# Ledger of designs, part 6: VHH binders against Uncharacterized protein MJ1128

Target 1, 280 residues: Uncharacterized protein MJ1128, of Methanocaldococcus jannaschii (q58528)
Amino acid sequence: SQPLYSENPVIQYFKNPKPFTVENVNMPVTYYGTICGKYIGYQITPHNVNEEARKCFYKYFKLKDKNPKEAERYLKRGLFLTEYLISQADKETAEVDEKNITFIVWRYNFEFPLYNLSKGWRGALCQAGCLKTLYLAYEATGDERYLNYANLAINAFKVPVEKGGLLKIRIYKNKSYYWFPEYASENPPYVLNGFITATLWIGDFGNKTGNADALYLYKEGLKSIKTFLPMYDAGDWSYYDALGHRCNKHYEHLHRLQMLWLYNKTGDEIYLKYYKKWRE

## First folded at step 1 (VHH)

Design c12 (framework vhh_8ghr_2)
Fold by ESMFold2-Fast, scan of step 1:
Structure c12 (fold): chain B 280 residues (1-280), chain A 124 residues (1-124)
Amino acid sequence: as target 1 above (280 residues)
Amino acid sequence: EVQLVESGGGLVQPGGSLRLSCAASGFTIDYYSYIGWVRRAPGKGEELVARISPYSGSTSYADSVKGRFTISADISKNTAYLQMNSLRVEDTAVYYCARDYWEGYSEFYGFDYWGQGTLVTVSS
C-alpha cells in the first residue's frame, strides 16, 4: 500500500508530517514551491486526490478476483479519498437559459499566480477526474449515491465559468463552440491537452451511463477539438495553449497520443494526420 | 523517465515467425498499466494488434491476428513480447510497443508512452 505515493510525491512525502493526514490517513501531496514570487508550498489538491483514488479503484478492479484481501485495501483507500472529495465539493445552483442547474465543483484553496488565478479557482481536468472517481466508486460498490454525485459533477460543464461552472464559449468565424478550460477564468489560456482529456472522460461517462447531458457535452467538445486543432499546429510540433507556448517533449508526446485516442473514438482522419505530422 | 524499447523486427518469408520484445524502464509492467502492440503500415491507419494486462494475464487481439499472434509478459525481466506466427505480406508494418493508459480499462483505450517502433517486413 505504501508504494501508492511512489508515482506522485517525492520519497520525502511518504512520511507525510501533519497536516498532510486526514483521519490519520496519509494524503497525496504536491509541492508547488514558489510560483511567480509567491510561496504556494505543499498542497493537498482535488486533482491529486482524484488521481490517487482512481489508481486505487483500477488496482481494486485488477485484483478483486485474484487477490481479494489486497483488493479490499485499495477499495478502502479509494473510497476514503472519494468521501474526502465529496466533503470538499461546493454545491451550487445557477440559472442557465431560464432553468436552475444544481451542480458540484472542486475549488483549489490556494492562488495560482502563473495564470492570475485567485484562491477558489477551478478547472475542467480536475472536475473530469473527480467525475471519473465518483463513477469508479459507483462501479466498485453499486452505491447509487456516488452516481448521484457524478451527475451533479457533470452539470458543472453545462454552467458558464462566469456563473461558477466550467463551460466557456469560444468564438470562431462567428460561430460558438464549447470549451472546458483546465484553468477556468473569463479569459482562459485554452490549454489543449486538459480540454481533450476532459472531453474524452465526459464522453466515457456518457457512454457508460447513458447520461444525455454528458453525451451532448461530448459531441460539442469533439466539434471544438476538430475546429480549433489547426490553431495548435506549429508545423512538426504543437502548441500547449492558445497563447503560442510550444509544448515541451512530455506534452508533445501527450498531444500525439491524444490524436490517436481521438482517431480511435471518431474515425476522423484529421487526427491521424496530426499524429503523423507532429514529431518528438 | 518512462521508456519502451522494441527489438526483434526484420525481414521474414511468408509463413515464417518473428518474436518482438519490448523492454520497459522507469516503471514496472505489472503496475497500473497495460502493454499493447500497435502497428502502422504505409497507407493504413494505426491498428491495435494485441494488449496484455501483465498483472492479470488478460489478453486481447485484433481479429486480423487472432490464432497467429501471442502477446506475453515477463515481469521479472520487465519485458513484453509479441510472438508472430504464420506471417502474411499484410502483416508488414512498423510495430510499436506502447503502455496503455491505466484509466483505459473500459472502452477508452489510450496509450501514454510509446517505443520508437520496429519494422517488420514479410516478403518473398
Scores: ipSAE 0.000, ipTM 0.166, lowest interface PAE 10.8, mean pLDDT 82

Design c2 (framework vhh_8k46_1)
Fold by ESMFold2-Fast, scan of step 1:
Order: C-alpha cells, then sequence, then structure tokens
Structure c2 (fold): chain B 280 residues (1-280), chain A 125 residues (1-125)
C-alpha cells in the first residue's frame, strides 16, 4: 500500500528564500493562468495547502475508528502539509497601541494583478484557513506546538494591514468597523465571502480554545458583516466585492450558504432575508 | 473537444490479469489528475484508483490495494490500470476521469471534470 506522502523529500521553493523539501509528494497546485494580461501560471499557495491539510484532518477524524490504517495515512499527509505551512510562515512583530504584538502571516510569492497586489501579498481567508489547519493538527495530535502557532496566527488579525497584519478599519457614518480583507492592501476590494469565512473561523477558534482576542475579533467581525451586508445587495443577486463585481454562480451559492450559517449562529432575521432574496 | 478513450477490457478468468488504457485529448494532460471508477449492474459507481498530475501520488480503494496498479505516461497522454489477481467482484464497466489539480479529493467522483466512455471487464469462469 502507498502512504499519502513520501518519506524522501527534496527542495521546493514556495517563497524564496524559504525552502521546503518536497519530492514524491503530491502538493496541491493551482493554475491561475493569465490575470489582467500577466501570466501567473502554476502556483503552490498557502491557501490551497491549508485547504488540502484540512481535508486530510477531516478524513482522519471520520475514519479513525472505522479504518485506522487509512486514517493514519491521512493524518501523516495532513501533518506533513501543516509542517510545510509552518516552514513558510513569516514571523513578525508590530507595535499597536503601545504594545508589541508578535504574529505569523502567510504571504503569496506572486503578484495578483486583479487587485493590483505585489508579490508578498497576504489575505484573511488564507490566514484563517492556516489558523484552522493548525488547530486541527492540535486536535489530532494533542501537540501544544500547533496551538502555539495558532495563537500567533490569530495575532495577525489584531495588527493593521499598514503594519503587516490583517486588520483594516472600515468607516461608515463616522463609526469604525473591523474588516479582515481577503486581499490585503491600503485600499482593499472588501470581498464579502472571504471576510465572512475568516470571521466565522476566528469565532470557532475562540469558542474552542477560550482565546479572548479571537472572541473579541469575532464579535467585531459579526458587527461589520451586519453593517455592510446591504452594500452587497444587487437585488435578486449579490456583489462579490465593494467594487460592484457581481458574483458568478459559485460565489452566489456560497453567499447564500453563508447567510444560513450566520442566521444559525446569530438568530438575526436579516440573514434569512438575504438568503431568500438572493436567487439560486 | 475533450475526449477520454478507455480500452483494454474483456473476459478473463478469476486470478487472471488485464491492463486498461485511457487515452486523453483536448486538454493539457500533464496538468490533470486521473482516476479510474467502476460500475457493476445495479450498483452505484465507485472509486477504484487515482494518480496525481505528476505521477508522484497514487490512491487505491481498499478492495483493490495490492492487486491493481495505476500509472501514467504524460508523453503519450495516457493513464493505465494494471489489474492482477482479478475476482468475480471486479466485474464492472471501468471509466477513466480527469480532474484539475489543486484538490486531493481523489475518491469523490464529483471532483472530476471530464469522463470517458467505459470499457467492460468481466471476470467469470
Amino acid sequence: as target 1 above (280 residues)
Amino acid sequence: AVQLQASGGGFVQPGGSLRLSCAASGFTFSDYAMGWFRQAPGKEREFVSAISWSGDSTYYADSVKGRFTISRDNSKNTVYLQMNSLRAEDTATYYCAAKEYGSSWYLDESEYDYWGQGTQVTVSS
């Protein structure tokens, strides 16, 4: 039988100069092709790696009592991908309100021309996915090291984008609202789906660990979702971002599901209203 | 147009061997993972085996582990399934399928973008 990963890795560079050894291991690869006239091509991203690792951990939990041998193979692959993510993380320290905050972030090693992002850009959806992957690795192993990295990943959401983190303050009617941008920049496009997912996953981490910062970020994120939701209403459809781009069918379906998830967690009828209003 | 042409099926006695081939055209074969699925009369389609775009990772259903081997030749745009120690329970129509890389949910048929025409395998004495 074949393990889900190889024991014989070789050097592969996700973000120069941060090498990681991977050979005879099927790394998740995303084809970006050409974006706004620029060829991006094939990329191993922290987003796709964390998605794959999370799927492996979910398989492990599902199979561990029914098929322990197959479960172990998924566990080993999930842990290998988690260690890859740790190896690619940037550890940084920023001063926020007279306090030093140490955090880790994952940066992309290619440009994203659609939103005018230079190499090294970061995003809240990817960050929250890495956070969830680290927490799942902790649940699967009991290894406190994964929980410690997860706490550093949460700290990135406390640090302004301008200081290397993933917190953007969005102003509406002279009030300040927290945002966690999927595509972080000084003027982010305010993509809705990634912000909702990041907020929900931060909340899940806070609820499971009791991390007070995560719980506070979750509360602020929910307030922002409710406040800005009407700006994403295109009538019987939804907008993808604050720039007026309409969702394709895939993201429209995701937004509708997210409205149900938000309704279940908050009890707020506004989410049920948009679920019914936005067509299938 | 995308095409996946499966071949190599036939009649074989229990304990025998067959090699299935799936020839791909109309897409960049080396960018896609390939899978084999089978469907017996009156049953749902089930996963058999899969191979990553690079050939570095392979996956097998528990019922075929140690008996079947998947491989690919990217220069020939072809994926293969070597079937050894065949059993009556292996009787089915075998389908090849292609999925874009970036997902390792190889066992889920809904992850596959393109499907070939089947080739019938009958294991009987």
Scores: ipSAE 0.000, ipTM 0.122, lowest interface PAE 16.7, mean pLDDT 83

Design c3 (framework vhh_8k46_1)
Fold by ESMFold2-Fast, scan of step 1:
Structure c3 (fold): chain B 280 residues (1-280), chain A 126 residues (1-126)
Amino acid sequence: as target 1 above (280 residues)
Amino acid sequence: AVQLQASGGGFVQPGGSLRLSCAASGRTFSDYAMGWFRQAPGKEREFVSAISGSGGSTYYADSVKGRFTISRDNSKNTVYLQMNSLRAEDTATYYCAADLEGSYWFPLSESEYDYWGQGTQVTVSS
């Protein structure tokens, strides 16, 4: 069964919604309420902001030829949200293998008690979503500034979690494997769907731009997905994380789609095998 | 599926007011955007107003801005269009529509809405 936040999410319906605004722009906001006895309340998160921005850019590209006025409206909102994400990014420098790596990372301004995360926690799914948003802003505008920020966002995946980044080394049979944890900590829950999405979006960025680091991270991420995939097999169903929580129908459907996406991108029959094995 | 029921239309004199209602069933109402469109006889359907699922974002066509107000009551699964200072050119059948991905934003184009209600006729005497 899923953890409390996915089986019975702490997100509550707003009876009388009032807008949460930045510079008079209505922002995506999530009501977390109380998690494990701690009041989290209303939050504008980099995750929900990048999701909304990406939706706006996709609608812009879809409507550009058919309805330029509507397309322009989505473009302006997407760019506003992208500039908001840039304003919220933490620019850091870490020493890795005797080299200084400068990166940007998005930190949550509240604690997440479910996984014992203190204020300032970060995650690979959110990071990859922000990366995707920056690239889409670049694609929509041609503005190299967005591409430069995207390159800084990729660098976070080269930096160990212990040094402020999003790289976790996962050991299996005395071999080291790259992981990009959705909930970064010394002992992350190893959530599968977020890692697959982050890996695929890193790969898409590498393929579109030729960024050598992104292509390398993608290659290492794919090795890890293939190596650890059997650990997420619950027979005719899948596990959500490495803690033994079974997927609900929503995440099972997502895992099945992700197997098809991985098969289409790699040609590796192992992904088609799991797509057919996992029901629905 | 989402079912929409529009009501509140009728006859009104120029300068008068009407309030249209659109009651929704199906998914959680706050998860989707609502829009109002209108169509006069022999004309194409045109955008009037839209509101996000949260109610935080609204938009109005230039022809109705300052005269019409869109609002929603998510506890009643209903969206409203308050129409003030009505003109003969506001005469049309008014339709409500739902976009299931519009929690914080909304489309303005007819083609981007997923579900449509039955129309309610508004006639402003010339």
Scores: ipSAE 0.006, ipTM 0.442, lowest interface PAE 9.8, mean pLDDT 86

Design c4 (framework vhh_8k46_1)
Fold by ESMFold2-Fast, scan of step 1:
Structure c4 (fold): chain B 280 residues (1-280), chain A 127 residues (1-127)
Amino acid sequence: as target 1 above (280 residues)
Amino acid sequence: AVQLQASGGGFVQPGGSLRLSCAASGFTFSSYAMGWFRQAPGKEREFVSAISYSGGSTYYADSVKGRFTISRDNSKNTVYLQMNSLRAEDTATYYCAAEDYPFYSGDYYTPSEYDYWGQGTQVTVSS
């Protein structure tokens, strides 16, 4: 079957993409075009939806005292997109260490040939974005239902990729480390930026709610970032993934910002060291 | 204290060029999106151009596309607006502004999204 709205070109999200209508609401879309000889085209993804919803909630919080009417417009859009995300979530139960864990995950409805991902793939960056969206909806409304969904979204990070979740154990010198892969598979590319963002957003959720699982996952994620960081050092530059691909200027700048964020959050001088070492 | 110091305005004839600069201090410049806005007498403040935190994305009002170029130097904490082929309609006070939310996908067009504002620098295009 053909992808949605293939006849209507969209401007990339950062250039205000033209919305498409779902249930009388304009939806954000991403144009993927052709990847490794396969036409993906235009897609509504859980990632672009959570990003638009988060943007709406941030605008709501910024404007609610200065321009209540405009703030209400953003709140309504953010909540609609959050309800769309809830409707698209898969609720699953997996057995981990002889205990049943119930969680929700978001799956992409198209294949991603670049990393040999079949339809239904999932990722930690998208998952963490959906988690943050649910928490922002809770913060904006006080509705405990959103917090309950956020707790189910956190549980996905406790479940191995092999069992439908977003936890990958990465081995280094006969020790096990937690990883949350941006592109989940049996052998993920171990993309650094998406893992750092997911870890930080999990930590933010844990700190704001006191969720013990989120705080533990954050601690394990920080341990992994510190342990594997030297493997992403290309000298005066950084690697994008564990496959040896060097960053372009955009991702190099993002990695440097992430080093500053990690330094500010942890006080660990290793992050300031890499911030100074990696050029732009 | 947060400071945004706009400069480079002046008088120019139609078809001429000016370069505006906005020097930032007191915040983590490389984490903020930067925008240029203008206001003519009796009109509301309107969007001119914006640039993402990394410089990887730039945005322009339709009235200035192809004539104006926004750029930034994160090592110097400065954002620039190169204005070419100036028209009488470009006459306005130009303001630079910084936006912290969202870091990667901010609304670049709405003045109320911006958290810090510089002083105005007057641009007058007249023969």
Scores: ipSAE 0.000, ipTM 0.219, lowest interface PAE 11.3, mean pLDDT 83

Design c5 (framework vhh_8k46_1)
Fold by ESMFold2-Fast, scan of step 1:
Structure c5 (fold): chain B 280 residues (1-280), chain A 127 residues (1-127)
Amino acid sequence: as target 1 above (280 residues)
Amino acid sequence: AVQLQASGGGFVQPGGSLRLSCAASGFTFDDYAMGWFRQAPGKEREFVSAISWSGGSTYYADSVKGRFTISRDNSKNTVYLQMNSLRAEDTATYYCAASEFDYLYSDYLSPGEYDYWGQGTQVTVSS
């Protein structure tokens, strides 16, 4: 019920933060530097916080029976970061198809000039990471409160971007397809990797919990991945987004892995085809 | 030397059940995530199921979800795959694999993410 850790987060800004310290909490920071002529600098984001929290929970699960004292340090840090995420979440209600949907969503407190995003932007990859973090906190503690927050986080994927959520309808050949944009806006760049990851993590949540909305969103997401996949084909390479930016080697490797994951989950030969077509 | 010894395969009719075992030696078993993969003739190895080093997280390919259950016994250094409601399409050589996950932080495992592999055990589902 009640959080195990009641102290407010202590923020430390370092170029190379030291992870897994609880006494003087080193918050994870991302260095954005200068983007399109605008200085963004060092930022604590819901994305870097959920990544660090997930890492802490994975370390906790790995160590809990072998090194309980070290595992407890990771658990405390993971829970502290999870409580920080909960404290930073915006709880909103939107009317969709004449029904009120209450959800939580995480917003970035700086602009992102690369995709012309104003302060307060949100994204499906960050949202799915926060969802995963809440579920991992539930697995680590058995505390239903984390599962309840996870259910509110999944609701954001049911709400249109235009109404504060993370659902974008993408039209192709007079048919409507679900999309969960990594960089949400009225006209998002349709980044492929973040959409695939969000779709797969939504599916995992649905499968573990039986959440019917998550299972439905997963089915719609898979349909969209298959439909739009050819638009990301650059021959022997892949596009990062729908704006024609080619992947660097890191994202090309990720896309190839995602094709294998999709083939393994669906049995659909189209994913194996793209895995083989896109070079290492 | 690291060894992953898969066993429990055989012949079964559609609708039947088999339990596969993978006995691990030569490494600290409970530090590693374990996965099952399968390969039918002329096809690439595909993911079947995975279990985290803690046993707290399990993953399944959609084609086997609801029919297969992965589990592990860290006291016996063994991972299991309980296969129920078997179909002709499940006919393949089944491989177990081990991965030290703390560098990957991935919920889904491809063959390339695994450090150690077993020799496999054959499962044939036929009428």
Scores: ipSAE 0.000, ipTM 0.175, lowest interface PAE 12.3, mean pLDDT 82

Design c6 (framework vhh_8k46_1)
Fold by ESMFold2-Fast, scan of step 1:
Structure c6 (fold): chain B 280 residues (1-280), chain A 124 residues (1-124)
Amino acid sequence: as target 1 above (280 residues)
Amino acid sequence: AVQLQASGGGFVQPGGSLRLSCAASGRTFSSYDMGWFRQAPGKEREFVSAISSSGGSTYYADSVKGRFTISRDNSKNTVYLQMNSLRAEDTATYYCAATDEYWGFYDESGYDYWGQGTQVTVSS
């Protein structure tokens, strides 16, 4: 809505826009506008890139037998975006419990004032989306290189946020629980929807590949979802985060769908209970 | 599951601006990805812009990047296309479209619901 930017939006790429050129490929752009008085504007983020790539791969799998020519176009776009994600990944090594863990992680090249995040922040929803994208690229091509990067992406969930990863230990009644924060920081807001999605996608990866770390992280994530779910209950509605922000209709709908997904995956009646309790 | 009505088209001079609106009726508007396509006389229909169901991701054809802005208001069941610095080549009938597929954006075959279109003419 600012006149100076309405005609020529300044688009920021996360980290390194080169060596990949667009070549008439539409890059997904997220418009953040102004958040808490700070103009963030138009951003190409690792999250919107992985989302577009995943949509392309799903289209490819749906059409590959019925319309191979159209499917091929989606495959090419999905692979282009996947290679772009790989080019933008940070490869790091951290010491955890006297062991060195090498991982890859994606950082946002702008501040996020809503949760007081400095430029370079990372998040579990984005990380899990990149993991899913890499695995889908592997499924589509059979190229082991994508699976190797996916294994490095899983490792980020084993590394504490304080050491550059995406694992946060959340304490409740003198017990430790795993959390994968959508907005990673020393004191994250504990956003529910991103944690559920990350946990489910980690589990899907573990089940499809047999990756023991992913299966363990999935088990711990499910334990945490069940333990903390009552804290997100606002009566006939749900909270977005642990700071008491109520969901808008979009996120309320998502939480209800996530309860059904969790019920389908686990058979645990607690999820069906919250699905029925939280209104449309 | 959704009905779409495009409006806001008209006659403008080169360099002018115009805002198109696409009003939707239906219970699940917030679950649809929305797109704008255009078709000039004697040409194939081409992608212009798209916006994800949450409004968190937007997409633009190279020919309109920096000039057009797509936005949506899920509380009003409406998607908008702000068109600035209009050129003669932007003359076309503009269509809004919706898809409840998790993969549809720039390909018109991915869209199941279409509006009737609104004519935009850029000439001097």
Scores: ipSAE 0.000, ipTM 0.193, lowest interface PAE 16.9, mean pLDDT 83

Design c7 (framework vhh_8pnl_2)
Fold by ESMFold2-Fast, scan of step 1:
Structure c7 (fold): chain B 280 residues (1-280), chain A 122 residues (1-122)
Amino acid sequence: as target 1 above (280 residues)
Amino acid sequence: QGQLVESGGGLVQPGGSLRLSCADAGSIFSIYDMAWYRQAPGKERELVARITSGGSTNYADFVKGRFTISRDNAKSTLYLQMNSLKPEDTAMYYCAAEIYDSGWEYLPYDYWGQGTRVTVSA
């Protein structure tokens, strides 16, 4: 049982989820149990599926020269889960700055009462995970169809949340900053860890493909991380979101590692400073 | 990051049992998916059993019903209980720790132990 943050015991995650199958294949499952009085139960989520698919592709790349037989098992499972994600994607078109942008998004098939999200909600961490999964499928197979879907997935980060996408403009000192909300809504909780991960994965996609939109989104995301980072500083600890919830030990450890990751990617000493300041 | 140390291998007669242990010196054992792999001389390394950070298990068909994987997060130790051992189970056995996903790929992707030898005499 791990809450999202240390001061909210209502949300619990059960270990050893029940098996679920699609086409006789065991699917990854997340157990949400009961959240704020509502039974959510066992769910196949686009995030849990992309997480399992990414693990499979990483094992494939690790083993392909050393243990090709086991590598092939991981490749087949990763591709099955990737095709499942493609089958679940919603293709939409939105008008942004007098231009039509076509994109794909993944929606959760249940409500999330903790942040007042109705069924069909979406999130930047899940979206970036699906983007990375599609790109890894492309790297593993050379099939440009996966790259084409990845390009549609990146477009969702260019579209405002109000228009079905994953871009939220956050204002600070009369300046506009990009945000990619882990839990998308008109007034999102501005969860830090999911935004950092989404920004870094967008950047990785941009660097590997040369996609100009991804590179621009990455630069704007890094600017936002640096600008808003002090708001998540609780002294020798960090805040989980912009609502003042302190991290549990698990998410505090994640934030510290994300500071090292940001330092390694950018060379900016501010991230090393926060890594040393925040305890675990 | 930690170091994995396997133990419990040895020589055993067909039909015998062994319990392998894998100790992690690191402080974050509970967040890793853990696995046992084996490699016989001249063969490729193959998955024997996996246990997720959440406790879900998966077994290779050739060990189902004979081997049981388990973990003790308080002791940072992974186990493989091996029953009804066969000569074809003879191999070097490795434990592996895999990153707990969702933003943790910035850690070393996974790490492996040095292995422990299991010989089932024919």
Scores: ipSAE 0.007, ipTM 0.150, lowest interface PAE 10.1, mean pLDDT 82

Design c8 (framework vhh_7ocj_1)
Fold by ESMFold2-Fast, scan of step 1:
Structure c8 (fold): chain B 280 residues (1-280), chain A 124 residues (1-124)
Amino acid sequence: as target 1 above (280 residues)
Amino acid sequence: QVQLVESGGGLVQAGGSLRLSCAASGFIFDDYAMGWYRQAPGKQRELVAAITSGGDTRYGDFVKGRFTISRGNAKNTVYLQMNSLSVEDTAVYYCAAYDEWSGLYYSQTEYDYWGQGTQVTVSS
């Protein structure tokens, strides 16, 4: 209900913002260059924005007691970027199992030729990052509006990709498994690292809030990670996606770290096995 | 600079008790899940106990009811109380820290923090 930092000037700005604009703000920019012969160039993406906002909130929490003035700067920037994400979100409703599910989703304003994605594509890693950003804004301010948006963001993981959401059913041995594709399409590449991160961040949200849908999605995601993990085993190395692309050194290191995180959270020996098997 | 420093290991007779401590520095302790792992000669490293930033705990089946993990956020320390020790508990015990809110504030190398390890030897 009442924001924890209501006397903070940043909270005053949030409550009474002018019409949103980014003209005089340094926005995070990623250089994509040319992908598969198509010039993508410099892009502001919901992923880059949520990443910068999350960094700002982490700095705020770390510094708030040790350096309040610097913490205030990070809080202000984090909240501004969070409001930008809210302004860019698409609110949609889909019918799933005879029920209407309202959700928000973030779409990219450019094509991604590597995986044949048309302008307007979405992804689970970006979605989970926006979810995490909204929850961090809630933690920093106590403002339930951010938690309400976070709940709408979780709903996107309940909706099939074919209906505008981020749920893909993956079949193995006549059983159905949940997947949250980093690059959503009817036939996604099943990128491992983005799915693991999205699953873990959904789980963190569920554990922090008690959201039953998030907890269920987390349970299903963990089941899928365990089931499909052997398909990403290239011996002493790992595959990036289900298309047989081997990781570069950076993503191999990330996969190793993700195995340690999964082992810590689940106690399941399979994750420790792959951590030791996959080399640096 | 992040550091984890273990203490409290040593020699103990079967049926005895030890309390391990892991003092954390260089990061905000409350942001991290903490875990204890062990490795016996010729065996793989295995999870002994873990505690989330919120205080939820998880234990390996072989130590349930005998070991207790706890954290003192005011002291930036995680503890492992080890009771009813058996010869099978002999191992090097490692403290580990994992960022529960995995993001880009910390580098990827900053999520994989391990202590130096402390030897626990249980004699018959």
Scores: ipSAE 0.000, ipTM 0.138, lowest interface PAE 11.5, mean pLDDT 81

Design c9 (framework vhh_enristomig)
Fold by ESMFold2-Fast, scan of step 1:
Structure c9 (fold): chain B 280 residues (1-280), chain A 123 residues (1-123)
Amino acid sequence: as target 1 above (280 residues)
Amino acid sequence: EVQLLESGGGEVQPGGSLRLSCAASGFTFSYYDISWYRQAPGKQREWVSTIYSGGDTNYAESVKGRFTISRDNAKNTLYLQMSSLRAEDTAVYYCARLDEYGFGWYETGMDVWGQGTLVTVKP
């Protein structure tokens, strides 16, 4: 019944802002259409916003020496979207192993019927994308505030899904493995591509900043990828999730690229094996 | 500036054929996966077909065997050859670029859209 757009605190972060609101900004919108008989439609999501912001920062870094005026436009847009993400983050504290962990998470404002997720769900791929966006904003500006928010975003991966975070323990042969679910729930679908991307981006953050928690999470994530990879093998093809859904050509192509990325990062020949086996 | 521009729409009788074109500018066309979408009057937008940078193709079930997507990287142009057209194919057709950093089932998104070209299948 109320306008979706209003003045928000993001405007306060600009030292010399022109008077504008979210209504005057071309926001990224994704069309979800109808999922399992429910119309989801057009959505502005934390994932779409971090995706656009990251793209803006990448263009800024690419153009800053060759076309400074155009680079500045991308920087301004990237920073605006980053401040928007900060304004939309939920800051929470959870007790884990007798310690209080303060973290930030981003929640979706619609239900996701495919995996029976109610409004307010969160996911590791979106979380890792927001983490990457905050780090890129730090890299572009030198502003430690972005790095501080990035550290809070990493903390969400240390907190169990049951306590509002993005850590799920997955059991195999009486051993416990870390998982970062793209669609977080008590019984997540264990989507492979989103977990691989989140793990790699956590690792990139850890390597660039020296954040010990990120480096530990990355190490645990790599163990899990290697351990569970055979469960996603459908012969000459791959499964999208742990529920037996086969990839379409788009996600099969992505899985093959991810095998090459993992081989490049780890040197482990198991990833070359699956790259060669999963032919499209 | 990154731009996609569709052309080739028009009026056609049921069972007829049309070829749509999408001219790309402002980016390295050969590096990107490009899709066709459509929006019928009073209906939601739906995906029609994708051609990947490597040349592989994918189609919505409703158009398989009737539509063929192709690309000419030298001309920075995407095509959609439509045959055996039906009344339900009446829609504005859009080409869209798949984001290079996108991941996830519904969250990869299309980051650049054309203006669209109208296809009307008359009874």
Scores: ipSAE 0.000, ipTM 0.172, lowest interface PAE 12.0, mean pLDDT 82

